# VH-VL binders against Glycolipid transfer protein 1 (GLTP1), part 15

Target 1, 202 residues: Glycolipid transfer protein 1 (GLTP1), of Arabidopsis thaliana (Mouse-ear cress) (o22797)
Amino acid sequence: MEGTVFTPCLEGMKHVKSDQGEMLTKPFLELCKTILPVIDKFGAAMTLVKSDIGGNITRLEKNYLSDPDKFKYLYTFVQVEIESKIAKGSSSCTNGLLWLTRAMDFLVELFRNLVAHQDWSMPQACADSYQKTLKKWHGWLASSTFSMALKLAPDRKKFMDVISGSGNIQADMERFCAEFGPFLHDNHKFLASVGMDDMKAS
Key: E = the ipSAE of ESMFold2; O = the ipSAE of OpenDDE; V2 = 0.75 times the mean of E and O plus 0.25 times the DockQ between their complexes.

## First folded at step 11 (VH-VL; framework fv_dusigitumab)

Design t2 (from s4 with heavy chain S107T; at its last look DockQ between E and O 0.02; V2 from the best seeds 0.00; counts 0 for: pae O 8.1 > 2, placed apart)
Fold by ESMFold2, look of step 11:
Structure t2 (fold): chain C 202 residues (1-202), chain A 124 residues (1-124), chain B 111 residues (1-111)
Amino acid sequence: as target 1 above (202 residues)
Amino acid sequence: QVQLVQSGAEVKKPGASVKVSCKASGYTFTDYDINWVRQATGQGLEWMGWMNPNSGNTGYAQKFQGRVTMTRNTSISTAYMELSSLRSEDTAVYYCAREGYSFGEWTYYGMDVWGQGTTVTVSS
Amino acid sequence: QSVLTQPPSVSAAPGQKVTISCSGSSSNIGDNYVSWYQQLPGTAPKLLIYDNNKRPSGIPDRFSGSKSGTSATLGITGLQTGDEADYYCGTWDTRLSAGYVFGGGTKLTVL
């Protein structure tokens, strides 16, 4: 493969904000879609995470397509739903954005672990990331299922070989964390400013 | 419409095994866990275990650990429950049930869709 | 013994109200959301109440649920002869690892 598995998403990051620094809906969702092939390299271990990400992208994209001019800016979904008092609903775009952001937090922390702890196994890196990001928001069934999925995590050396392609995987992982992390932080700052950042799973 | 359709009634002798099928339609089979629940005549519901159709992961009730195997074939959207070393106390109706939850919210609805049941009779 | 305790039976006349209790512990009802299932004679169970007190689409509002501490309650108002069924509470139990538990069931008779 030309470059690494991260090459398409690193290119996509250049387009997610307007000249004025506003998060753009369509470019942000397209960026999120480019991360799905990265998740695929984990195989069965990431089935729950991939399904959650894909479902929330679909939720946001369907609503964006209903009125692209209205929803040009990502946070407009949240603002509209708060005004209509439907933001806390299970099928809301606000919940979709929150959980999409949280799932991406898990991935960023996972790759940060791999960069920082070259002596950790893949299961260790995944478990540490899960404990720090998603576990506090999950019920016991999701937590139990993820714990069992860790046994299916790929061998770290083989995983790194697969995602490297012809590029510098260490540098690309570092760039991914450095560039995507701030976008996720911005999402959390906005959600917190409107009281929507602390919703939990049942 | 969302539905689960189970295989037909079975008559078995003690010591044999039985494999019940549960075919899903009207939804994405791999997105929801399948549970198996049995009910002896005149008795209550007894949970046997869960199976994740995407991963193949399972969790079995302690009572059935070692005798039950839950599997699936994703290409035909079908879940299976196999119970071995059958005895007369295993005579029951066996149900499959889908666990309902929403992606992202992890809202757990319990067992929101049930199969019609499969009667398994174990007799000499 | 059932982990969740329900009365074996209840009865009331058409049009009246009945409640069905479900008593558990901190490891099940206390920590987890409760579902209720209706099983009409000769049929599979059907989800009646989820998330302690919410109704799936198609369940009339004369069915209600509540939870307090380690106990849950199903309420049925405006009883009809078609409500004759067995009713089960259910929830996850941390003590049983990833185990789900049902109550023993309550037979409702409308007379």
Scores: ipSAE 0.017, ipTM 0.450, lowest interface PAE 7.5, mean pLDDT 85
Fold by OpenDDE, look of step 11:
Structure t2 (fold): chain C 202 residues (1-202), chain A 124 residues (1-124), chain B 111 residues (1-111)
Amino acid sequence: as target 1 above (202 residues)
Amino acid sequence: QVQLVQSGAEVKKPGASVKVSCKASGYTFTDYDINWVRQATGQGLEWMGWMNPNSGNTGYAQKFQGRVTMTRNTSISTAYMELSSLRSEDTAVYYCAREGYSFGEWTYYGMDVWGQGTTVTVSS
Amino acid sequence: QSVLTQPPSVSAAPGQKVTISCSGSSSNIGDNYVSWYQQLPGTAPKLLIYDNNKRPSGIPDRFSGSKSGTSATLGITGLQTGDEADYYCGTWDTRLSAGYVFGGGTKLTVL
C-alpha cells in the first residue's frame, strides 16, 4: 500500500470546509469514516470506540441522506433539532455529533501522545488520552468497561510496524493531529454556543 | 397583559374543514412556539402539533399528519390551525398555547399561556 | 392510550398532602423536562410546574415537582378545596417522529 493508514484521512481533510469556511456534512462524515480502518489496527481494545464512531456516523449519514440539501452543512442538524425540541434525545443528530466529536477527541489525543511521548507504552498513551477526553463524560460502568478494553491494546512497536506502510507514519500522525484538531475545536465551539457541548451519557 | 385569544365556536359537517385562529398579544409573537392541543368532552389533553412563528416550521402528531395545517400571520400576531376531513371524533375543544425555549440555557418553559379554547362540533 | 401513565384519581382531606405520579420512558421523561398542568372544571389548562421542579410566578410553593429516571411526581401540600381539578403531566418525546405527550390525567377530589 502506498503511504500510511492515515493517507485517506489526510486527503479527506482538504474538503471538509466550504469556500466560506463552513463545515460540510458529507465530507466530514466521509473523513471520519477513513479513521475506522486505523481503529481496526488496535484490535479488540478499540471495539467500543469503533462502535461509537461508526454508530454516530451512521446516524448522521441516514439523516443527511433524507435531505442532503437541507443538511449540507453539519451544524444544521443541531439547529433544526433544537427548534424541533429533540436535540437532547439519545438518538438525536445533535447527540450523535457530540459523541462523534468526543470519540475523535480521544483518538487525536492518543496519536498526539504517541507522537509526543516516544517512551510511553501503548496502554499508557491510551489511558492518558482517555483521561483527558471521554472519561469525564462516561458513567462509572462505561468508564470501567472502556478502561478494561484499553488494557488489551497492542504492543506499541508491533502496532507501529503494522500501520507504517511505505510512508512516514510519524509525520502522518503529527499532521493528522494538527489538521484534524481544529475541526473538532470548531464542533465543540458551536455546540457550546448553543448549550449542547456538556451533555452526558444517560 | 400576555394572552392568547381564539376564534369562536364552530359547527361543521363531516368531511368539511375548520380553521381556528389564535391571536397573541402582550409579548413578542415570534419568540415563542405555538402548540395546539385538543380535548374531547370528558377526555384528556391531546397534543396536535407545534408551529414556530418566526420560521414557520411545524411538527405534527402522527395522528393528524395529512389533515392538519398550522400557519401564522406575523403582521397580526395570529396563529392558525386548520383541520380537514372532519369526523365526529374531531368534536372537541381546541386550545392554542405558547411555549418558550432558550438556546443558551437549553431550557423549555412549558406551555405557560393558553387560549380560552374553541369548541368545534362535527355532526351530520 | 396515553404515552405517559397517571393514576385516574386521587383524593384527600383539606390540609393533607397528595402525590400524583407520572410514568414514561427514556425517550420522553428520560430525555426531557417534565411539565405539570392544572385544569379546573370548565377552564383551560394552567401551567403549574416546568423543568421538572420549577414554579411559574403566581404558583404557590404548596405545589412541587420532581423527576427520577423515567418517572415524575407532583406534590401538593396543604390541600385546599380549590385544588380540586384534573392534573396532567407532559413532556416532549425525542424520537425522530417526536412530539409532545400528555399523561392521561388525574382527577383530584378534595373530601
Scores: ipSAE 0.013, ipTM 0.592, lowest interface PAE 8.1, mean pLDDT 91
ESMFold2 (binder alone), look of step 11: mean pLDDT 90; pTM 0.931

Design t3 (from s4 with heavy chain F103W; at its last look DockQ between E and O 0.37; V2 from the best seeds 0.00; counts 0 for: pae E 7.6 > 2)
Fold by OpenDDE, look of step 11:
Structure t3 (fold): chain C 202 residues (1-202), chain A 124 residues (1-124), chain B 111 residues (1-111)
Amino acid sequence: as target 1 above (202 residues)
Amino acid sequence: QVQLVQSGAEVKKPGASVKVSCKASGYTFTDYDINWVRQATGQGLEWMGWMNPNSGNTGYAQKFQGRVTMTRNTSISTAYMELSSLRSEDTAVYYCAREGYSWGEWSYYGMDVWGQGTTVTVSS
Amino acid sequence: QSVLTQPPSVSAAPGQKVTISCSGSSSNIGDNYVSWYQQLPGTAPKLLIYDNNKRPSGIPDRFSGSKSGTSATLGITGLQTGDEADYYCGTWDTRLSAGYVFGGGTKLTVL
């Protein structure tokens, strides 16, 4: 592999915002897709996470494709659904975006932990990341299942060897966290501004 | 009880159009997507497209683009699938199926309720 | 040809265990939750497994699902004559076309 597993992500981040600073639907979803192969490197431990992220991407993407011009900007999904009083629905794109964002919060925090704490084990890094992000939004059953899955995380050294490729994996992880984080913050900020950032599992 | 009830069998000539209805009951119609799947005799399942009852948004398989239209009437909890320019190869049983999404406790994906099917026969 | 690949047929005696494989790619099984459908002769499909390994209400624990990489597997233990049916795997594809895809189906015969 030339570069690292993050190379596609890092390249994708360049095009997420319009010239006016607006989040673009297609580039953002394409960017999120680039993380899926990275998640694969965790093996069975992240199967649920990957499927969840993939599912949310699919939800948003297929709705985007129904009217690309209308949904050029990411937050239009939310605005339209709020106006139509359907944003809180179980099949809403608003929920899709929210939970996609939350899942990405977990991943960003995970890699942040790996960068910041060289002495932490993989399970420790995963548990801490989950505690700081997804856990508070999950019910007890989902939380238990998730925590159990995370115990199957690969050995840290082995994992790092796999994802390093020919590039600088530490630098790429750091850059990934630094550049992807702001997008998630923007999503949360917007969702919060319209009262949609605190929805829980139902 | 949760169910989808489809319209009756159709016999059409080549070149004609067919419109199949799917009435939902026992649940909130707008909370689930409606998928359409067909199956020719002795063949496998073939996905045609989806429709969201809330927004009316749709997505069609490439094979049917330009020839299929999926709509809904929310006041009567009914979804419709219209297929035009019918061919003999369109002879099949057509199913509607709901697909729900649950957030926060893992997203649910899958078609958990199916209509009984509508047989469409295209013959000269 | 189906996007997802299944064996055309499997068979076993009552009481035995059978497995049905479903092979895909990163953009479908790799990225999305897999569902399994049972279709008894002359009936509409029935959801058997969703979210890779979850059973809807009413589905006995003899049925199980698993996913690894770009492949999924349906397991049936304690095979019964009533299990004779066609089985389909299905999932969404994250390619730009964003469509649902089924396997070609597997006919299970109980000997």
Scores: ipSAE 0.625, ipTM 0.882, lowest interface PAE 0.9, mean pLDDT 93
Fold by ESMFold2, look of step 11:
Structure t3 (fold): chain C 202 residues (1-202), chain A 124 residues (1-124), chain B 111 residues (1-111)
Amino acid sequence: as target 1 above (202 residues)
Amino acid sequence: QVQLVQSGAEVKKPGASVKVSCKASGYTFTDYDINWVRQATGQGLEWMGWMNPNSGNTGYAQKFQGRVTMTRNTSISTAYMELSSLRSEDTAVYYCAREGYSWGEWSYYGMDVWGQGTTVTVSS
Amino acid sequence: QSVLTQPPSVSAAPGQKVTISCSGSSSNIGDNYVSWYQQLPGTAPKLLIYDNNKRPSGIPDRFSGSKSGTSATLGITGLQTGDEADYYCGTWDTRLSAGYVFGGGTKLTVL
């Protein structure tokens, strides 16, 4: 088994929590990085999503690396910023985590659509996922930009052939959604518990 | 218009310190990191560090650890870089640069706005 | 020496095309998005390319960027005498406490 394009991220999911169940910063960010090659297989259609994810990873990672012991646990970024009353700022790590989590919600729902709706085109699957996950947080310009980018979506059959490799792509995609989804849910529950899960763009 | 305006040229003796200011206008100062970059005459760009005006957090390049301090005053939208124990090899033009992010374009822009530069000359 | 390697100079005639390479490693170009900066003589650097291949508003489409593996490339077509400048690639490097790194710079001469 050589695996599928999901193999690195399925492996990465094993490391994101400590023995005590805490979300670990470095393993979580490394996991998020493993999805970038999967996004690349969509080509130009997902350039916007990839750039957004990459930018938020960079923000969190540079702050992590400035004091790795302090920020060993992912949610410490948020706790520190709430205590300092700076969590709602556009440049905050709290915002970075929120938008990274939301972008990953979009991807999870996209892959659920591909599994559940064999007869949907790639643009249809992407548009439905966007409408269910990101659209309510975006203004008209961001929504219009996403709609135009969808015109570049790859043919569905070609995409599925490219990502399959030697493994069972259907099973791996289902595992990805089943395992990654709960981590994203945990992020949202934490952010909601401190009043930080409802911020909108700009 | 988005702009970074730096303080004027300085001449210093070895062993002294210098503090360069960088005043931001045309955008929300606390929304973007400020980076400091220097360039000796005829040489390339050398990154010195970043400062987040929202939190005050910094990350310094290893070679400047212990000699550089980056701060800000958010009430006047101004960033500062102070370099101590100056040596002749610190003679350079010092730039501040804004580190851009935009959810409107879904991307990280790198250093998208630069100050005009501040010449610091260290001579005996 | 810079962590990112660029040729020290390139030259071409007006109207021609040129490419400038930037070679790094997995911890910088491989893992992170690349920006390109133009520095005209006697001026501050200006952002030309971000996110590997995107242009800021006001940068003409004669400037393009690309990335493959641990290498990035700036392309300039339809060369003009006003393009004569130093060009730098830049990106974050995760090995260096999230430090930013520039290439050594490439002097473009338009002959």
Scores: ipSAE 0.016, ipTM 0.636, lowest interface PAE 7.6, mean pLDDT 87
ESMFold2 (binder alone), look of step 11: mean pLDDT 91; pTM 0.938

Design t4 (from s4 with heavy chain E105D; at its last look DockQ between E and O 0.04; V2 from the best seeds 0.00; counts 0 for: pae E 6.1 > 2, placed apart)
Fold by OpenDDE, look of step 11:
Structure t4 (fold): chain C 202 residues (1-202), chain A 124 residues (1-124), chain B 111 residues (1-111)
Amino acid sequence: as target 1 above (202 residues)
Amino acid sequence: QVQLVQSGAEVKKPGASVKVSCKASGYTFTDYDINWVRQATGQGLEWMGWMNPNSGNTGYAQKFQGRVTMTRNTSISTAYMELSSLRSEDTAVYYCAREGYSFGDWSYYGMDVWGQGTTVTVSS
Amino acid sequence: QSVLTQPPSVSAAPGQKVTISCSGSSSNIGDNYVSWYQQLPGTAPKLLIYDNNKRPSGIPDRFSGSKSGTSATLGITGLQTGDEADYYCGTWDTRLSAGYVFGGGTKLTVL
């Protein structure tokens, strides 16, 4: 592998915003897709996370493809659905965007932990990341299932070896966190501005 | 003063169509959704659908899908509800009602202004 | 038959307190703000409560609303003869075929 598993992510982040600073639907979704191969390296531990991310990407893409011009900007989904009074639906694009964002929060925090805490085990990093992000939005069943799955995470050293490729994985992870975080923050800010950021799992 | 003024009473034959108008005044017409609600004599309120005057988007109750059409003329701040294939069961008072909403806090503020109602009678 | 369930009637003497219940499900009352409407005989409905517990201008504080889970309650204190009317709860249902739903209505009689 040339570079690291993050190379596609790092390249994709350059085109996520328009010249006016607006989040673009297609580039953002494509960017999110680039994380899926990274998630795969965690194995069974991240099956649920991958499913969430992949499913929500698919949901948004399907709607995007129905009218790419209309949904050029990411937040148009939410605005349209609020107007249509369907934004809170479990199958809404608003819901999809929210949970996609939350799932990515978890991942960004996980890699942030791995970068910041070299002494932490993978389970520790995963647990902490989950506590700081997804857990508060999950019910007891989902939380239990998720926590159990995270216990299946690979050894930290082994994992790092797998994802390093020929590049500098530490630097790439750090850069990933630094550059991807702001996108998620923007999503949360917007969702919060329309009262949708605190929606819980249905 | 904010008000909705509806068109007058209608008498129709079965199978015919009726179009009720609802003229808004005293506020920005495009800032509020228009709901249509009917009430048969001695019965409860029955929601028919909503229309956003700005976009023209609509949502109809399943019961009326295919038979109801909600439109608007923004230049005269007027909403319309057309019901086709009228039946005796469609005899009722029909109301238009505005409902505000806020993108800022995901709020719908209830139907705070109602028209005076339009009586539609369907009889042979 | 109505998606939201209300008692068909309630009654009390002037000055007393009455409550009207409204029960629904997660997709309506559970997820959305509840409104209450008063309908005097021969008149159009009037908004009494919106956003579960807020009063529009002109509505006296004798009227109150609350929501818990998938149920909502309208409270009327200091009952007056002029309060005799039909009361409806209503809310949006956020299923894919989103629509507004009313309760069956409650007739309030002032004894």
Scores: ipSAE 0.024, ipTM 0.599, lowest interface PAE 5.1, mean pLDDT 91
Fold by ESMFold2, look of step 11:
Structure t4 (fold): chain C 202 residues (1-202), chain A 124 residues (1-124), chain B 111 residues (1-111)
Amino acid sequence: as target 1 above (202 residues)
Amino acid sequence: QVQLVQSGAEVKKPGASVKVSCKASGYTFTDYDINWVRQATGQGLEWMGWMNPNSGNTGYAQKFQGRVTMTRNTSISTAYMELSSLRSEDTAVYYCAREGYSFGDWSYYGMDVWGQGTTVTVSS
Amino acid sequence: QSVLTQPPSVSAAPGQKVTISCSGSSSNIGDNYVSWYQQLPGTAPKLLIYDNNKRPSGIPDRFSGSKSGTSATLGITGLQTGDEADYYCGTWDTRLSAGYVFGGGTKLTVL
């Protein structure tokens, strides 16, 4: 592998904002898709996270493709749904964006843990990230399911060898967190400004 | 028990319209998209479009753009598909199917629940 | 003619194993999750496999799915007469106006 498994997503990050700093729907969704292969390297442990991310991407993309000019900007989904009083619905694009952002928060914190705590096992890194990000939004069933999935976490040393390729994996992880984190922060800031950042799982 | 129950068989002449209903029960209707899929006798499955019951938003297969309308009535948990300007080639069984996913439950199931099908016959 | 290509038929004896292939492209199988559907004679389709390789509750573990590149595979072991059905793969296609696409279907005969 030339570069690391992060190389495609680091390239994709260059395209997600307009010249005015607005989040662009299609480039943001394409960036999110490039993160799925990174998740794949965790194997079965992250199958549920990948499924959730993929489902929310599909929801947003289906709606984007129904009217690409209208939904050029990512936050337009939320604005339209608030005006129509449907943003809080479980099938809304607003919920899709919220949960996609939260799942990505988990991944960013996971990779921060791997960078900062080279002595942690993969289950430790995942569990700590989950506790800091997703757990407060989940009920007991989702939390229990995550805990069981951790039994399938790969060996950390083998995982790190697989994702390093010919590139500098620590530098790429640090850059991923440094660049993707602000995009997620922007999403949360917008959602909070319209009262949509505090919804919990049903 | 999660179910989708469709309206009964229809016989139509060319040029007419048909409206098939799909009543959901056993789950929160507005939480999941409804897809419509048809199947001519002895043929494969053909996707027609999706509809989000919460928003009313739709996405139609290009083949059916301009002829299909997918709607719902949330107060009775019912989805509808209307196909106009019917031709003999539209003779098929029409299915509604729930697109199964729920964030927070870690699930994305594809079309996990299907209606029993509605036979539409278009003949002179 | 289908966007996703499946063999039109497969056959095997009771107790044997069969695989059903589904070939697509980067815009569908490559980028998106694959589902498999079973259609018993005279009935509506039923979800067998979702998210490439997961089984819904009530589907026995002798049904399995996998995906590699732009191809997906349904595996069925321990074949039973009741498995005689049509099998379809399906996935989203991200080309503008394409939507959801199905394979042409594979008729499984249990001899």
Scores: ipSAE 0.068, ipTM 0.692, lowest interface PAE 6.1, mean pLDDT 88
ESMFold2 (binder alone), look of step 11: mean pLDDT 91; pTM 0.941

Design t5 (from s4 with heavy chain G59Y; at its last look DockQ between E and O 0.03; V2 from the best seeds 0.00; counts 0 for: pae E 11.0 > 2, placed apart)
Fold by OpenDDE, look of step 11:
Structure t5 (fold): chain C 202 residues (1-202), chain A 124 residues (1-124), chain B 111 residues (1-111)
Amino acid sequence: as target 1 above (202 residues)
Amino acid sequence: QVQLVQSGAEVKKPGASVKVSCKASGYTFTDYDINWVRQATGQGLEWMGWMNPNSGNTYYAQKFQGRVTMTRNTSISTAYMELSSLRSEDTAVYYCAREGYSFGEWSYYGMDVWGQGTTVTVSS
Amino acid sequence: QSVLTQPPSVSAAPGQKVTISCSGSSSNIGDNYVSWYQQLPGTAPKLLIYDNNKRPSGIPDRFSGSKSGTSATLGITGLQTGDEADYYCGTWDTRLSAGYVFGGGTKLTVL
């Protein structure tokens, strides 16, 4: 692989916002898709995360494709569903966006940990990331299952070797965290502004 | 006081249309959705659809798709429900009811103010 | 036939407690807040409970609502003759064609 596994992500981040600074649906979802191959490198440990991300992307894409013009901007999903009083539904796009954002929070934090803490093991980095992000939104069962899955994380050194490719994985991870984080923050800010950011797992 | 006042009773022939009005007072008309619910004699409540007075957006129950039109005139705080191609089965009392709406926070559910009802009779 | 299922009738003597059940599915009661409506004979429905268990102003505390899973329950304590009415549960449904759904209604008779 030319570059690192993050190369597609880094390129995709350039097109996520409109000229006016609005989050664009298609570019954002495409960007999120680029992380899936990276998740695959974690193996069984990230099966649940991958499922969540992939499922929520699919949900949003399906609805986007029904009317691309109407749903050009990411937050239109939420606005429409709030008006229709279905935003809190487990199958809503609002829910999809929220949990997609949360899952990405976890990943960004994980890679942030890996960059910042060279001495941490993969399980430590994963556990800390989970504690800081998804855990508070998960119920007991989900949390237990997730924690168990994270114990299956690959060896840190081996993992890094796999994802490095021919590029500088450290630099790419750092850049990924720095540039992707703000998108997630914007999502949370918007969701919070409409009272949708504190939704818990159903 | 907050209230919804509906238009008077209607008698229609099969195939005709009826338009019921619902005038709001005592609150900001555009801050609440208007639902329409009907009830045949001795039967339960049947939801027909909702209209957002601010945007004009509507959603109709599948049963009434193609026959019902919900509109509003914001200048006089009035909602309208028009039902076309009337059938004898459409004989019922029709209600408008408001339900809270807000983008700033999660709105509460429930139709908290109802009109007095409009009796629509469809007969040959 | 109604999306939400209620018992067709319940009865009790004055002063007693009654409960009215409302059964649905994940796409309606499971995902959305439940409201209860009281309809006295010859009158328009009146909101009795909203958001599963909240009472509008003017509704006495002898009326209560609860939700668990895909079912909701209306409780009435200290039953009065004036409580004789039809009661409907209702909620939004998040299926492909999202709309509002009512229960079939429950006739409460005070003996």
Scores: ipSAE 0.018, ipTM 0.595, lowest interface PAE 6.0, mean pLDDT 91
Fold by ESMFold2, look of step 11:
Structure t5 (fold): chain C 202 residues (1-202), chain A 124 residues (1-124), chain B 111 residues (1-111)
Amino acid sequence: as target 1 above (202 residues)
Amino acid sequence: QVQLVQSGAEVKKPGASVKVSCKASGYTFTDYDINWVRQATGQGLEWMGWMNPNSGNTYYAQKFQGRVTMTRNTSISTAYMELSSLRSEDTAVYYCAREGYSFGEWSYYGMDVWGQGTTVTVSS
Amino acid sequence: QSVLTQPPSVSAAPGQKVTISCSGSSSNIGDNYVSWYQQLPGTAPKLLIYDNNKRPSGIPDRFSGSKSGTSATLGITGLQTGDEADYYCGTWDTRLSAGYVFGGGTKLTVL
């Protein structure tokens, strides 16, 4: 593998915003798709996380393709659904964006842990990330499921070997966190401005 | 039948290390985590960490991080716990315990099989 | 000092009922499965209850478990002298490095 597993993600981040700083739907979704192969390297531990991320990408992309000119900007999905009073619906693009953003929060915090705490095992890094990001939105069944999935996490050394390829994995992981994190922050800031950032799982 | 059989009692000096073995039989060793739990005389149970025999992954209690190492040899179905820089406060009975879970049934079976315990005495 | 709080002792006569409480927090009992362990004098612990309220094969139905909020309870009916033991609750704690936690233990005396 040329570069690291992050190489496509890092290239995709360059295209996500317009010249005016607006989040672009198509480039954002293409960026999110490049993260799926990174999740694959975790194996069975992240099967549910990958399915959730993939499903939310598909939801947003399907609606984008219904009218690409209308939905050029990512947050237009949310604005339209607020005006139509359907943003809280289970199939809304607003919910899709919210949960996609939350799942990515978990991944960013996980990689921050791996960079900052080279003595932590993969289960330890995952547990800390979950506590800081997803846990507050989950009920007891989801939390118990995470605790069990933690035991399926790969060995950290083997994982790092697999994702390094021929590239500088430390530098790429640091860049991923530094560049993707702000996009997720922007999503949360917008969702909060319209009262859509506080919905819980059921 | 499912069993965990531990190595015999150990007497160690402060500053030394101890390595306790735990041999599994009657089940597929790599399918279940091994936990290590200790108990000082007249005290409660203290969890030290777990090790996944298939992957080699570990998860250590914060108190023991940096002093404990949990390993295995899958060819002989044996788990090991090594505790270094021993102090008199480490005098205890050390247990290994098998732990099971199933994502298909969303079940956590707890520590369902325990070894007989290994007494470690740290004396000056 | 234990993350999970249990009464240090309980007692009752043969044939009576007792309950043993286990108090924790949202990060442990609130969000995770609770197990109970019995430790007879001089022996290793034995699993008594898993998944909050399920019994392994061979554990009689006079042992029961329940969970509500951040607390769990072990119930024992029809007490027998052979039930005299230490009882521990245990569960996962989802905070980093906390891992698995036990209660401080409850000594059951059958008078």
Scores: ipSAE 0.000, ipTM 0.530, lowest interface PAE 11.0, mean pLDDT 87
ESMFold2 (binder alone), look of step 11: mean pLDDT 91; pTM 0.932

